Miniprotein binders against q53ft3. Designs and how they scored, part 150

Target 1, 195 residues: q53ft3
Amino acid sequence: MFGCLVAGRLVQTAAQQVAEDKFVFDLPDYESINHVVVFMLGTIPFPEGMGGSVYFSYPDSNGMPVWQLLGFVTNGKPSAIFKISGLKSGEGSQHPFGAMNIVRTPSVAQIGISVELLDSMAQQTPVGNAAVSSVDSFTQFTQKMLDNFYNFASSFAVSQAQMTPSPSEMFIPANVVLKWYENFQRRLAQNPLFW
Below, E stands for the ipSAE of ESMFold2; O stands for the ipSAE of OpenDDE; V2 stands for 0.75 times the mean of E and O plus 0.25 times the DockQ between their complexes.

## First folded at step 16 (miniprotein)

Design qa26 (at its last look DockQ between E and O 0.61; V2 from the best seeds 0.54)
Fold by OpenDDE base, look of step 16:
Structure qa26 (fold): chain B 195 residues (1-195), chain A 83 residues (1-83)
Amino acid sequence: as target 1 above (195 residues)
Amino acid sequence: SVEELAEEIREALRRVQIKYEMAKQWLADGDVQFALRILQYAYRLAKKALEKAQELGLTELIEEAQELIQQIEELMEKIRESQ
């Protein structure tokens, strides 16, 4: 039903089902993980009116699990990206996973998914900054990339009077780059996936 | 104490703010229904916080709660108009 992905690692598609409505992924070497993607496999949808609350657990200084609500997945949003790198100092929240006697090695964290009513999920508040919007992230990345390119290109701008003759070299007017940049930004604003 | 109650109200309003931001994200991600559910809960939470703040005469918290309520209402209206 669920998959879990960490960048640079193999995708996990076999969650441990610890209850009828609860699934757990192990994350070895969790301290090196910045982001986790949780997604539905598409084989089994949530029942009507239900979704998944996604939790993260890590061992505290005493080796006890600290669970934190990261966010949610639903049939309407079957995947989500969560930032977990900054959660190490967070306080535990109420969680549905109880005192799972999970033999934890100090380096292993867990992702837990609890299938719950959407109304109940709406009442829950994830830890701050854990949820990363994919669309916003993409837009921000694209904008940063564009800005980087423009800044890079413009740094080489010279007036015609400053140009050194180089017959073998092609030159692009700076206004062309600017025009491209403006047009691209406009298109991006209209549809982030226009390409 | 009044201070303890004030902190509870502040915490509630922080949760309201978080839920409001979450709703915007979920809207952007395409799940309007869940966004609405979050907003509805946030609205109720904010109203309760407002009532408590009014009872205690906490002007700053009253203003904050009112602002959040307005923001939520505006967003919910935008959603309704887009449907």
Scores: ipSAE 0.402, ipTM 0.782, lowest interface PAE 1.1, mean pLDDT 86
Fold by ESMFold2, look of step 16:
Structure qa26 (fold): chain B 195 residues (1-195), chain A 83 residues (1-83)
Amino acid sequence: as target 1 above (195 residues)
Amino acid sequence: SVEELAEEIREALRRVQIKYEMAKQWLADGDVQFALRILQYAYRLAKKALEKAQELGLTELIEEAQELIQQIEELMEKIRESQ
């Protein structure tokens, strides 16, 4: 029903089903993993009114599992990218995976998927900003690009009194760059996909 | 005590704000139906928080709850108009 993908590793498509409604993927050497992709294979959709709550589990300093809710997958959004690099020292959360293997191999984490009612999932709150959205990624990239361009262009700013005359060159007042930057930021905040 | 109850209301309103932002993200990701379920939960939670704040006469929390409720209602109406 589900797949799990980590960059640089073979895709996992054979989840361990630990209950009728619960599925698990093992993540060996989890300390080197920054992101994980969880997706539906497309063979079996969730039943109507249902979706999947996605959890991450890692062993604490004593080797005991610490579970955290990463986010969700649904028929309407059947894949998601989760950032887990910041979670390996985080606090646990309530979870539906009971006493599963009380002792874990120290270098192995797990991804758990629990099939739940959408209304129940709506009441749950994922840890931090584990889920990576396409809009957030685009906004972050675009903001970095804007900052880079503005910093680069502004590093060449000189006052009119400091300019060396060069009649053969065309010049653009620095305030044009600033106005463009401010306008682009405003439009991006209103509609990240305006361009 | 009334301060313990006020802190429960603040926690509920903090959850409402989190759910409102979560719903906007799910809407942007294209799952309108799940976004609406999140908004409906946030709305119910905000309405309960408002009622508790009103029973205790907690003016600042009443205003905060009313603002959140208005934001949620506006977003739900925008979604209905686009469907």
Scores: ipSAE 0.620, ipTM 0.865, lowest interface PAE 1.2, mean pLDDT 80
ESMFold2 (binder alone), look of step 16: mean pLDDT 90; pTM 0.903

Design qa27 (at its last look DockQ between E and O 0.42; V2 from the best seeds 0.52)
Fold by ESMFold2, look of step 16:
Structure qa27 (fold): chain B 195 residues (1-195), chain A 83 residues (1-83)
Amino acid sequence: as target 1 above (195 residues)
Amino acid sequence: SVEELAEEIREALERVQIKYEMAKQWLADGDVQFALRILQWAYRLAKKALEKAQELGLTELIEEAQELIQQIEELMEKIRESQ
């Protein structure tokens, strides 16, 4: 039903279902993780009137889990990016996973997803600044994509001194790619929702 | 004590402000229905805080609650007109 993605790691799509309405992903070596993406796989939506509350758990100095509410996913917003780098020493919050919390290895954290009524979720307040807005995440992803595209395209650029006549091949001047990149980046900084 | 009750009202209004900002964020992210549910809860909390502030005669908290209620009502009306 859910996926969990950490940059530089394989996506996880096989959550551990610990109850009918509760799902968990393990995050080994969590101290190196700054952001996590939680998303719906797209095959089964939440039932009408329901959504998912998303929690982050890490072990405290005694090895006991500390749970913090990161935010939510819903049918209307089926994916979210959460910043966890600032949460690894915070206070816990009320959470539905208490009966399932067992002492664990200090290097492993968890993402918990609890399927709940939207009216109940509306009353909960996530820890501050954990959820990255879709505008922020779109901007970050788009900048990284543009950097990647520029680096990729630049690896194929040829100078006129290197060029072999090839009338069947199409070429673009390398500086056109840079010009496009700079213009797009400026437009995105002025209005992240311009498209 | 009256001071303890006043602090409870201030905390409730702080939660209302947080929920108002959260709802605006959910609107910007495109989930109008969840944003409206957040606003409806924030509205009920603000109305309760106003009622307590009026009972105690806490003029500054009454004004703060009324301003928040107006902001929430305006946003909810804007949402309904856009649907």
Scores: ipSAE 0.608, ipTM 0.858, lowest interface PAE 1.2, mean pLDDT 78
Fold by OpenDDE base, look of step 16:
Structure qa27 (fold): chain B 195 residues (1-195), chain A 83 residues (1-83)
Amino acid sequence: as target 1 above (195 residues)
Amino acid sequence: SVEELAEEIREALERVQIKYEMAKQWLADGDVQFALRILQWAYRLAKKALEKAQELGLTELIEEAQELIQQIEELMEKIRESQ
């Protein structure tokens, strides 16, 4: 039903089902993890009126698990990116996984997904800044990439009077690059997934 | 104590802010219905916080709560207009 992805690691598609409505992924070497993607596999949707609360657990200084609510996934938003790197010092919250004797090693964190009513989910408050919008992140990345390219290209701009003759070399007018940049930004603003 | 109650209100308003930002993200990600649910709860929480702040005469917290309520209402209205 669920998958879990850490950058640079193999995707996990086999969650441990610890209860009818609870699923757990193990994250070895969690200290090196900045972001985790949780997503539905698309095989089984949430029942009507239900979604998934996504929790993160890490061992505290005493080796006891600290669970924090990261965010949610729903049929309408079947995937989410969570930042976990800054959560190491957080306080534990109420969580649905408290009764589970999960054997933990000090270096292993866990992602827990609890299938819950949407109304119940909506009243819960995740830890701040854990949820990252995929659309916003993509847009920001694309914008930075565009800016980088434009700045790079512009750094080589010379006037015609400054040009050194190079018959074998093709030149692109700077205004063409600018026009492209503006058009691309406009399209991106209209639809970040226009490509 | 009044200070303890003030902290509780402040924490509640923080949660309201988090929910408000979450709702914006969920809107951007395409789940309008869940975003609305989040906003509804944020609104309820903010109203309760406002009432408590008013009862205690905490001017700054009153203002913060009112501002958040207004933001939530405006966003909910925008959502309704877009449907």
Scores: ipSAE 0.491, ipTM 0.817, lowest interface PAE 1.0, mean pLDDT 86
ESMFold2 (binder alone), look of step 16: mean pLDDT 90; pTM 0.895

Design qa28 (at its last look DockQ between E and O 0.40; V2 from the best seeds 0.56)
Fold by ESMFold2, look of step 16:
Structure qa28 (fold): chain B 195 residues (1-195), chain A 83 residues (1-83)
Amino acid sequence: as target 1 above (195 residues)
Amino acid sequence: SVEELAEEIREALERVQIKYEMAKQWLADGDVQFALRILQFAYRLAKKALEKAQELGLTELIEEAQELIQQIEELMEKIRESQ
C-alpha cells in the first residue's frame, strides 16, 4: 500500500504490517538520514473518509522508542517529503502505536503509518517543520539543478589560448553563465514562485 | 479559577490559529477536501472558545475569537466559490 524512500538508498515497498491499520518501515543508520519520502504505491487507495498519519520513531538514550507525528498522506496528496534531521532529540507525542516496541538496536529508527479517519487526522498537529511543502521541495530541487548545471558548464571552461578554432560552433563566455547563475539564485531566494 | 479558564481559552485560540495556517498549506498543496476538514475543526474550536469567553465576560478573548472566526469563514467562502 505504501512506499518509503531515503535519498541514496533502495526504495522500500514492503512495510511490516503490525496491525490491520498500522504499517512500519525500518530505517537503519537513521542518524545519517535528513529526509524521508512516504508515498502510496497507487494500487490501493485509502477508504473514503480515511487517510494516513505518518510518525517517526527513534530510540532515546535508554533505547526506548520516541514517536513524533510528521504529518499525513491522503488520497488527495499521496506523497510527502518529511525532514527528520531536527527530530532526533525531540520529545515524544501522543501516538496510536501504544506500547508496541519493535526497535531492537540503537541505530534503527522507524516510520509508522496509521490509517485513520480524516476528521481525527484534522485534529492532530504535526511537529514543527517536519513536512516539506511543495514550494520548499521545488526550491531545493531547483537549487540543486542550478548548482549541477553551473558545475557542469564550468568543467568545460578553457582559456582562449587553449581553444582550437571551430568556425561552425558558437561559444558563450564563461562569465555569462556565472552572471546568469547568480541572478537566478537571487530571484529564487526572493520569490520561489517567480516562474 | 477564572485565570485557569482564561488560559484554556488562549490555548484553544492558539490551536485555532495553527489549524488555520495548516489548512492554508493543505489548500496550497491541492488537497481541498482535507483542507476543509481542518477548517471545520478550527471553526468548531473557535466557536467553542468564543462561547466560553462570553460566559466569563472576557472581552479581549471574545474579540480575538471573533477575528479568527471571521478569517475562517472568509476562507471557507472562497473555497465554496471555487467549487
Scores: ipSAE 0.685, ipTM 0.884, lowest interface PAE 0.9, mean pLDDT 80
Fold by OpenDDE base, look of step 16:
Structure qa28 (fold): chain B 195 residues (1-195), chain A 83 residues (1-83)
Amino acid sequence: as target 1 above (195 residues)
Amino acid sequence: SVEELAEEIREALERVQIKYEMAKQWLADGDVQFALRILQFAYRLAKKALEKAQELGLTELIEEAQELIQQIEELMEKIRESQ
């Protein structure tokens, strides 16, 4: 039903089902993890009116699990990116995984997904800054990439009078790059996934 | 104490703000229905906070609550108009 992805690691598609409505992924070496992606596999949707509350658990200084609500996934938003690197100093919150004796090693964190009513989920408040908008992130990345490219290319711009003859080299007018840039930005603004 | 109650109201309004921002994010991510659920709850929470602030005569918190309520209402209306 669920998958978990950490950059540079194999995708996890086999959650441990610890209850009828609760699933857990283990995250070894969690201290090196900045972001986690939780997503639905697409095989089984949430029941009507239900979604998933996503929790993160790490051992505190005493080795006890500290659970924090990261955010949510729903049928309408079947994947989410969470930043966990800044959560190490956070306080624990009420969580649905409290009664589970999960054998923990000090270096292993856990992602827990609890299937809950959407109305209940809407009342919950995740820890601050944990949820990252995928669309916004992508748009920002793309914009930065475009700006980087444009700035880079523009840095080489010379007037015709300044050009040194190089018969073996092809030249692209700067206005062509600019037009491309403007067109691309327009398309991106209309649909970030236009490509 | 009044101070303790004021803190509770402040915390509630903080949650309202967080939920308002969350709803915006969920809208951007394409789940309008869940965003609306978040806003509905945030609205109720803000209204309760406003009532308590009014009872205690906490002017700054009243103003903050009113502003948040207005923002939520405006966003909810915008969503309705877009559907």
Scores: ipSAE 0.548, ipTM 0.845, lowest interface PAE 0.8, mean pLDDT 86
ESMFold2 (binder alone), look of step 16: mean pLDDT 90; pTM 0.897

Design qa29 (at its last look DockQ between E and O 0.31; V2 from the best seeds 0.60)
Fold by OpenDDE base, look of step 16:
Structure qa29 (fold): chain B 195 residues (1-195), chain A 83 residues (1-83)
Amino acid sequence: as target 1 above (195 residues)
Amino acid sequence: SVEELAEEIREALERVQIKYEMAKQWLADGDVQFALRVLQYAYRLAKKALEKAQELGLTELIEEAQELIQQIEELMEKIRESQ
């Protein structure tokens, strides 16, 4: 039902089902993890009126699990990115995983997904700054990439009078690059996923 | 004490603000229905906070609550118009 992705690691698609409505992923070497993606596999949707509360658990200084609500996934938003790197010093919150004797190694954190009513989820407050807007992040990344490329290419711009003959080399007019850039930005603004 | 109650109201309004921002994010992410649920909760919370603030005569908190309520209502209306 759920998958978990950490950059540079294999995708996890086999959550441990610890209850009918609770799923857990283990995250080894969690201290090196900045972001985690939780997503639905698309095989089984949430029941009507239900979604998933996503929790993160790490061992505290005493080795006891500290659980924090990261955010949510729903049928309407089947994937979410969470920043966990800044949560290491946070306080624990109420969580639905308290009764689980999960054997923990000091270096292993956990992602827990609890299937809950959407109305209940709406009342819950995730820890601050954990949830990252995927759309905004993607748009920002794309924009930065475009700007980087444009700036890079433009740095090599020369006038016809400044050109040194190089018969073996192809040249692209700067205005072509600019037009491409403008068109791409327009399309991106209309639909970030136009590609 | 009145001060303690005032703090509770302030905390509630803070939560309202958080929920309002959360709803905006969920709208951007494309889940309008969940965003609406969040806004509905935020609205109820804000109304309760407003009532308490009015009972205690806390002018600043009243104004803050009213502003948040208005923002929520405006956003909810915008969503309805877009559907």
Scores: ipSAE 0.717, ipTM 0.910, lowest interface PAE 0.6, mean pLDDT 87
Fold by ESMFold2, look of step 16:
Structure qa29 (fold): chain B 195 residues (1-195), chain A 83 residues (1-83)
Amino acid sequence: as target 1 above (195 residues)
Amino acid sequence: SVEELAEEIREALERVQIKYEMAKQWLADGDVQFALRVLQYAYRLAKKALEKAQELGLTELIEEAQELIQQIEELMEKIRESQ
């Protein structure tokens, strides 16, 4: 139902369902993460009148969870970027023995998504500055990027006679994927609306 | 005391302003349905704050609440007309 993306990591698309209406993603080494993207996969929408409240949780120095409301995702706004770097304050405690930075608890945090009534969500107020941008445009951009990628990569398909025997498989040279990614990334930086 | 009740009203009106701005952001992001629900909540808060301010005769807070209520009603009407 949901996906979770951190820059430089594989996208997570298999949330752990911990209750009928609650889903969780683990974030190992969360102390190095500044932003996280939460999005709907598009296969199952929220029921009418409902949406998702998105929380960030990290273990405090005693190992107990601290939960903070980041914001929301809805059928009308199915993805969002959240800043979590400012929510990790207190992870580096000061000591009388100088600037020792000792990890006292496991460095695994969680993104929690709770399916709730829109009326209930309307009454909740996210922590300040957690939501970074509207990702509706980013989601449409990403969908167009995937279509562009597929069309580009498929144009370089080669016959099986040029590869090792695998008669039920189609092969694409790995450098095609990399070249497309590099070109797209460069064009995006120059003009986000180039397509 | 009256001062404590006045502070509660100010905090409620501040929350109304936060929700009004939140609704405008969600509207700009294209989720009209959720924006409207946030506005409806803000409206209820503002009406409640107005009633409390009127009971205490707090003229400045009455005017602030009425101004916010008007802004919320105008935005909700614009949303309904656009649908």
Scores: ipSAE 0.669, ipTM 0.879, lowest interface PAE 1.0, mean pLDDT 77
ESMFold2 (binder alone), look of step 16: mean pLDDT 90; pTM 0.899

Design qa3 (at its last look DockQ between E and O 0.61; V2 from the best seeds 0.69)
Fold by OpenDDE base, look of step 16:
Parts: structure tokens; C-alpha cells; sequence
Structure qa3 (fold): chain B 195 residues (1-195), chain A 83 residues (1-83)
């Protein structure tokens, strides 16, 4: 029913079903993870009037799991991006996953999805700044891309006077654009969420 | 105490504000129905907060609650007009 994606890692499509309405993904080496994508596989939709509450669990200093509500997925929004890198300092919230003796290694966090009524979900407040809008993410990405391009290209700008007589114009070597493109593509390939 | 009650109202209104922003985000993401559910909840909470603030004569909180209610109503109306 659900998938979980971390940049640079293989997609996880095999959630552990810990209850009829509860699913869990393990995230090894969670400290290196900035963003997690949770998505529906498209095989089984939520029942009418229901959606998924997405929780994140990490071990506290005592090794006890701290659960926090990240956000939601629904049939209308079947995927969501969550930022988890800044959540280490947050207080635990009530969570539906109870005292599940999930054998936790200190380096492994968990994503939990609880299937719940939409009306109940609407009453819940996720931790601040965890949920990243897809639109906002795209906007931020685009802006970062453009800023990166302009900053890079402009650093190589030369006056027309330095090339041919036309002091009112600035010139950027064509190869600068190419270099930027190559570097940007490389970075994107290495980490799609580098922005 | 009145002060404690005032803080509770303030916290409630903060939650309403958060819910309002959440609803806007969900609208942008394309789930209108869930956004409406969030707004409906926020609206009810804001109304409760307003009533409490009025009972206690807390002018600033009354004004804040009224403003939030208006914002929610306006957004809900926009959604209805778009459907």
C-alpha cells in the first residue's frame, strides 16, 4: 500500500504491517537523512473518508523511541515530502504505535503510517516545518537552480570593452553555461534534494 | 485564573492559525476536500475561542479570533465558488 523513499537509497515498498491499520518502514542511518518521501503505491487506495497519518520515530538519548507526527497522505495527495533532519530536538507526541517492542538499533529510525479517519487527521497538528509542500519544494528547487545559475554565470561576466568595443554590454562565455549545466546535473544526480 | 484562561485561548488561536495555513497548503497540493475538513475544524475552534474571550472581556483576543474567523470564512467561500 505504501512506499518510502530516501534520496540516494533504494525505494522501500515492503512496509511492515504491525496492525491492520498500521505500517512501518525502517530507516537505517537516519542521521544522514534530510528528507523522506512517503507515497501510496497506487494498488490500494484509502477507504472512503480515511487517510494516513505519517509519523517519525527516532531513539532518544536513552534509546527510547520518540514519535512525532510529520504530516499526512490522502487519496487526493498520495505522496508527501517530509524533512526529518531537524526533528531530533523535538518532544515526543502521542502516537498510535503504542509500546511496540520494535527491536531498534540506535541508528535506525522508523516511519510509521497509521490509517485514520480524515476528520480525525484534520484535528491533528504535525510538528512544525516537517511537511514540505510539493509546490513549495518545486518552487524552492527552481529558485535555487536559477540562483545557482546566475551566481555562477555572472562570476565569469566580462565587459564588452574587454572583448569588442561596446562598453554598455556584459558578456558571459558560452562555455560557462555549459559548465554550470554539467555541474548542476552532476549534483542533482548525486543528491536530488541537494537544494 | 483569568490569565490562565487567556493563555488557553491564545494557544487555541495559535492552533487555528496553524490549521488555516495547513489548509492553504493542502489546497495548493490539490486536496480540496481535506483542506475543507481542516478549515471546518479550525472554524469551530475559533468560534469556541471567541466565545470564551467574549465571556472574559478579552478585547485583543476577541479581535484576533474575529479576524481568523473572517479569514477562514473567506477561504471557505472561495473554495465553494471554485467547485
Amino acid sequence: as target 1 above (195 residues)
Amino acid sequence: SVEELAEEIREALETVQIKYEMAKQWLADGDVQFALRILQYAYRQAKKALEKAQELGLTELIEEAQELIQQIEELMEKIRESQ
Scores: ipSAE 0.748, ipTM 0.918, lowest interface PAE 0.5, mean pLDDT 87
Fold by ESMFold2, look of step 16:
Structure qa3 (fold): chain B 195 residues (1-195), chain A 83 residues (1-83)
Amino acid sequence: as target 1 above (195 residues)
Amino acid sequence: SVEELAEEIREALETVQIKYEMAKQWLADGDVQFALRILQYAYRQAKKALEKAQELGLTELIEEAQELIQQIEELMEKIRESQ
């Protein structure tokens, strides 16, 4: 029904169903995670009048889960991006998951999805700064990809005096890559969806 | 005390403002149905806060509640016009 994605990791599509209306994804090494994407796979929609409340949980100093409401997914908005980097020391909130969601290792957190009535969800208030707009997340992802490519390509740069002759290979001057990088950043800042 | 009741009304109106902003975001994200449910909740809470402020004669809070109610009604009307 649901998927969970963290940058640099394989997508998770097999949530642990802990009740008829509750689903959980494990997030190992959660302290390295800044954002998580939660989405509906598209195979099973929410029943009419219902949606999903999305929670983040990590173990406190006593090993007990601290759950915080991140936000929601619905048939009308079936995917959302949540920032969790600022939540790992926050206060817990009222939640439906109970103690049985406790993980054994201190570096594993959980994403919980509870299927609830839309009217009940409308009364709930997510923790501040958790939800990220789709435009902001596209920009962040694109910037990271851009930085990664530039850093990788520039690691192979040599000066003309240092170049070993290799007549069977094609070469691109490093300045071309830099110019492309700078131009792409400018256009991205101007319109994140220009391409 | 009257001061404690006034603070409860201020907190309720702060919640209404938060819900109004949430509804605008959900509308911008394209989920009109959930946006409307949030607005309906905010409307009910603002009406309750107005009634309490009127019972206590708290003029400033009455005006604040009335302004929020008007904002909510205007947004709900805009949604109705686009449907």
Scores: ipSAE 0.687, ipTM 0.886, lowest interface PAE 0.9, mean pLDDT 81
ESMFold2 (binder alone), look of step 16: mean pLDDT 90; pTM 0.894

Design qa30 (at its last look DockQ between E and O 0.44; V2 from the best seeds 0.63)
Fold by OpenDDE base, look of step 16:
Structure qa30 (fold): chain B 195 residues (1-195), chain A 83 residues (1-83)
Amino acid sequence: as target 1 above (195 residues)
Amino acid sequence: SVEELAEEIREALERVQIKYEMAKQWLADGDVQFALRILQYAYELAKEALEKAQELGLTELIEEAQELIQQIEELMEKIRESQ
């Protein structure tokens, strides 16, 4: 039902089902993890009126699990990115995984997904800054990439009078790059996923 | 005490603000229905806070609550108009 992805690691698609409505992924070497993606596999949707509360658990200084609500996934938003690197110093919150005797090693954190009513989820407040807007992040990245490319290319712009003959080299007019840039930005603004 | 109650109201209004921002994010992410649920909760919480603030005569908190309620209502209306 759920998958978990950490950059540079294999995708996890086999959550441990610890209850009818609760799923857990183990995250070894969690200290090196900045972001985690939780997503629905698309095989089984949430029941109507239900979604998933996503929790993160790490061992505290005493080795006891500290659970924090990261955010949510729903049928309407079947994937989410969470930043976990800054959560290590946070206080624990109430969580639905309290009764679970999960054998933990000090280096292993856990992602827990609890299937809950959407109305209940709406009342819950995730820890601050954990949820990352994927759309915004992508848009920002794309914009930065475009700007970087444009600036780079423009730095090499020369007038016709300044050109040194190089018959073996192809040249692209700067206005072509600009037009491409403008068109791309327009398309991106219309639909960030136009590609 | 009145001061303690005032703090509770302030905390509630802070939560309303957080929920309002969350709803906007969920709208951006494309889940309108869940965003509406968040807004509905925020609205109810704000109304409750407003009532308490009025009972205690806390002018600043009343104004804050009213402003948040207005913002929520406006956003909810915009969503409805877009559907």
Scores: ipSAE 0.729, ipTM 0.912, lowest interface PAE 0.6, mean pLDDT 87
Fold by ESMFold2, look of step 16:
Structure qa30 (fold): chain B 195 residues (1-195), chain A 83 residues (1-83)
Amino acid sequence: as target 1 above (195 residues)
Amino acid sequence: SVEELAEEIREALERVQIKYEMAKQWLADGDVQFALRILQYAYELAKEALEKAQELGLTELIEEAQELIQQIEELMEKIRESQ
């Protein structure tokens, strides 16, 4: 029903359904993430009168979840980009001696999507600065993610003469990826909201 | 105290302003129906704040609430005219 995309990472399309109306994506190493894109895959719309409230959860210093409302997705606006870098600074401070070796605490945050009535969603107020509402900001972030995907996929390209037989595997010609990248990039530059 | 109630009204009107701006963003993003639901809620909050300000005779807050209500009504009317 939903997808979750972070720049430099594979798109997640298999949310963990934790209730009939609640879906979760895990974000490992969330401290390195500045933005997240949440979108509807397009196969299953929200029922009439309903939409999705999008939350960000991260563990506090004691490992307890802290949940913050980022914003919403609806059938009328099926994708949104959220800035989360400022939301994970509950203990954000810069130590003057930042050259020390610090044991990194394992950290997994979550994106939660709750299917709710539109009237209930209208009464909720997202945290400030979470939603990226500027078309320019959305375009810029999306362009960076497109570049990252293309560079990643292209790093696995091989010529036909260099391929080993693998009849049980599915393959994608590199030209398909390049054509998709060029066409999408062109359309995004012409109209950032073409979708 | 009346000062505590006035601050509550002021906070409510700040939330109305936030909802008004949120609705404008949703209009710009093309979801007119959700924008209208947000505006209806903002209208309810503003009307409640106005009633409380009137009960306390808080003239400046009454005028502020009336201005927000007018802005919301004008935007809702403009949306309905374009529908």
Scores: ipSAE 0.669, ipTM 0.871, lowest interface PAE 0.9, mean pLDDT 78
ESMFold2 (binder alone), look of step 16: mean pLDDT 90; pTM 0.894

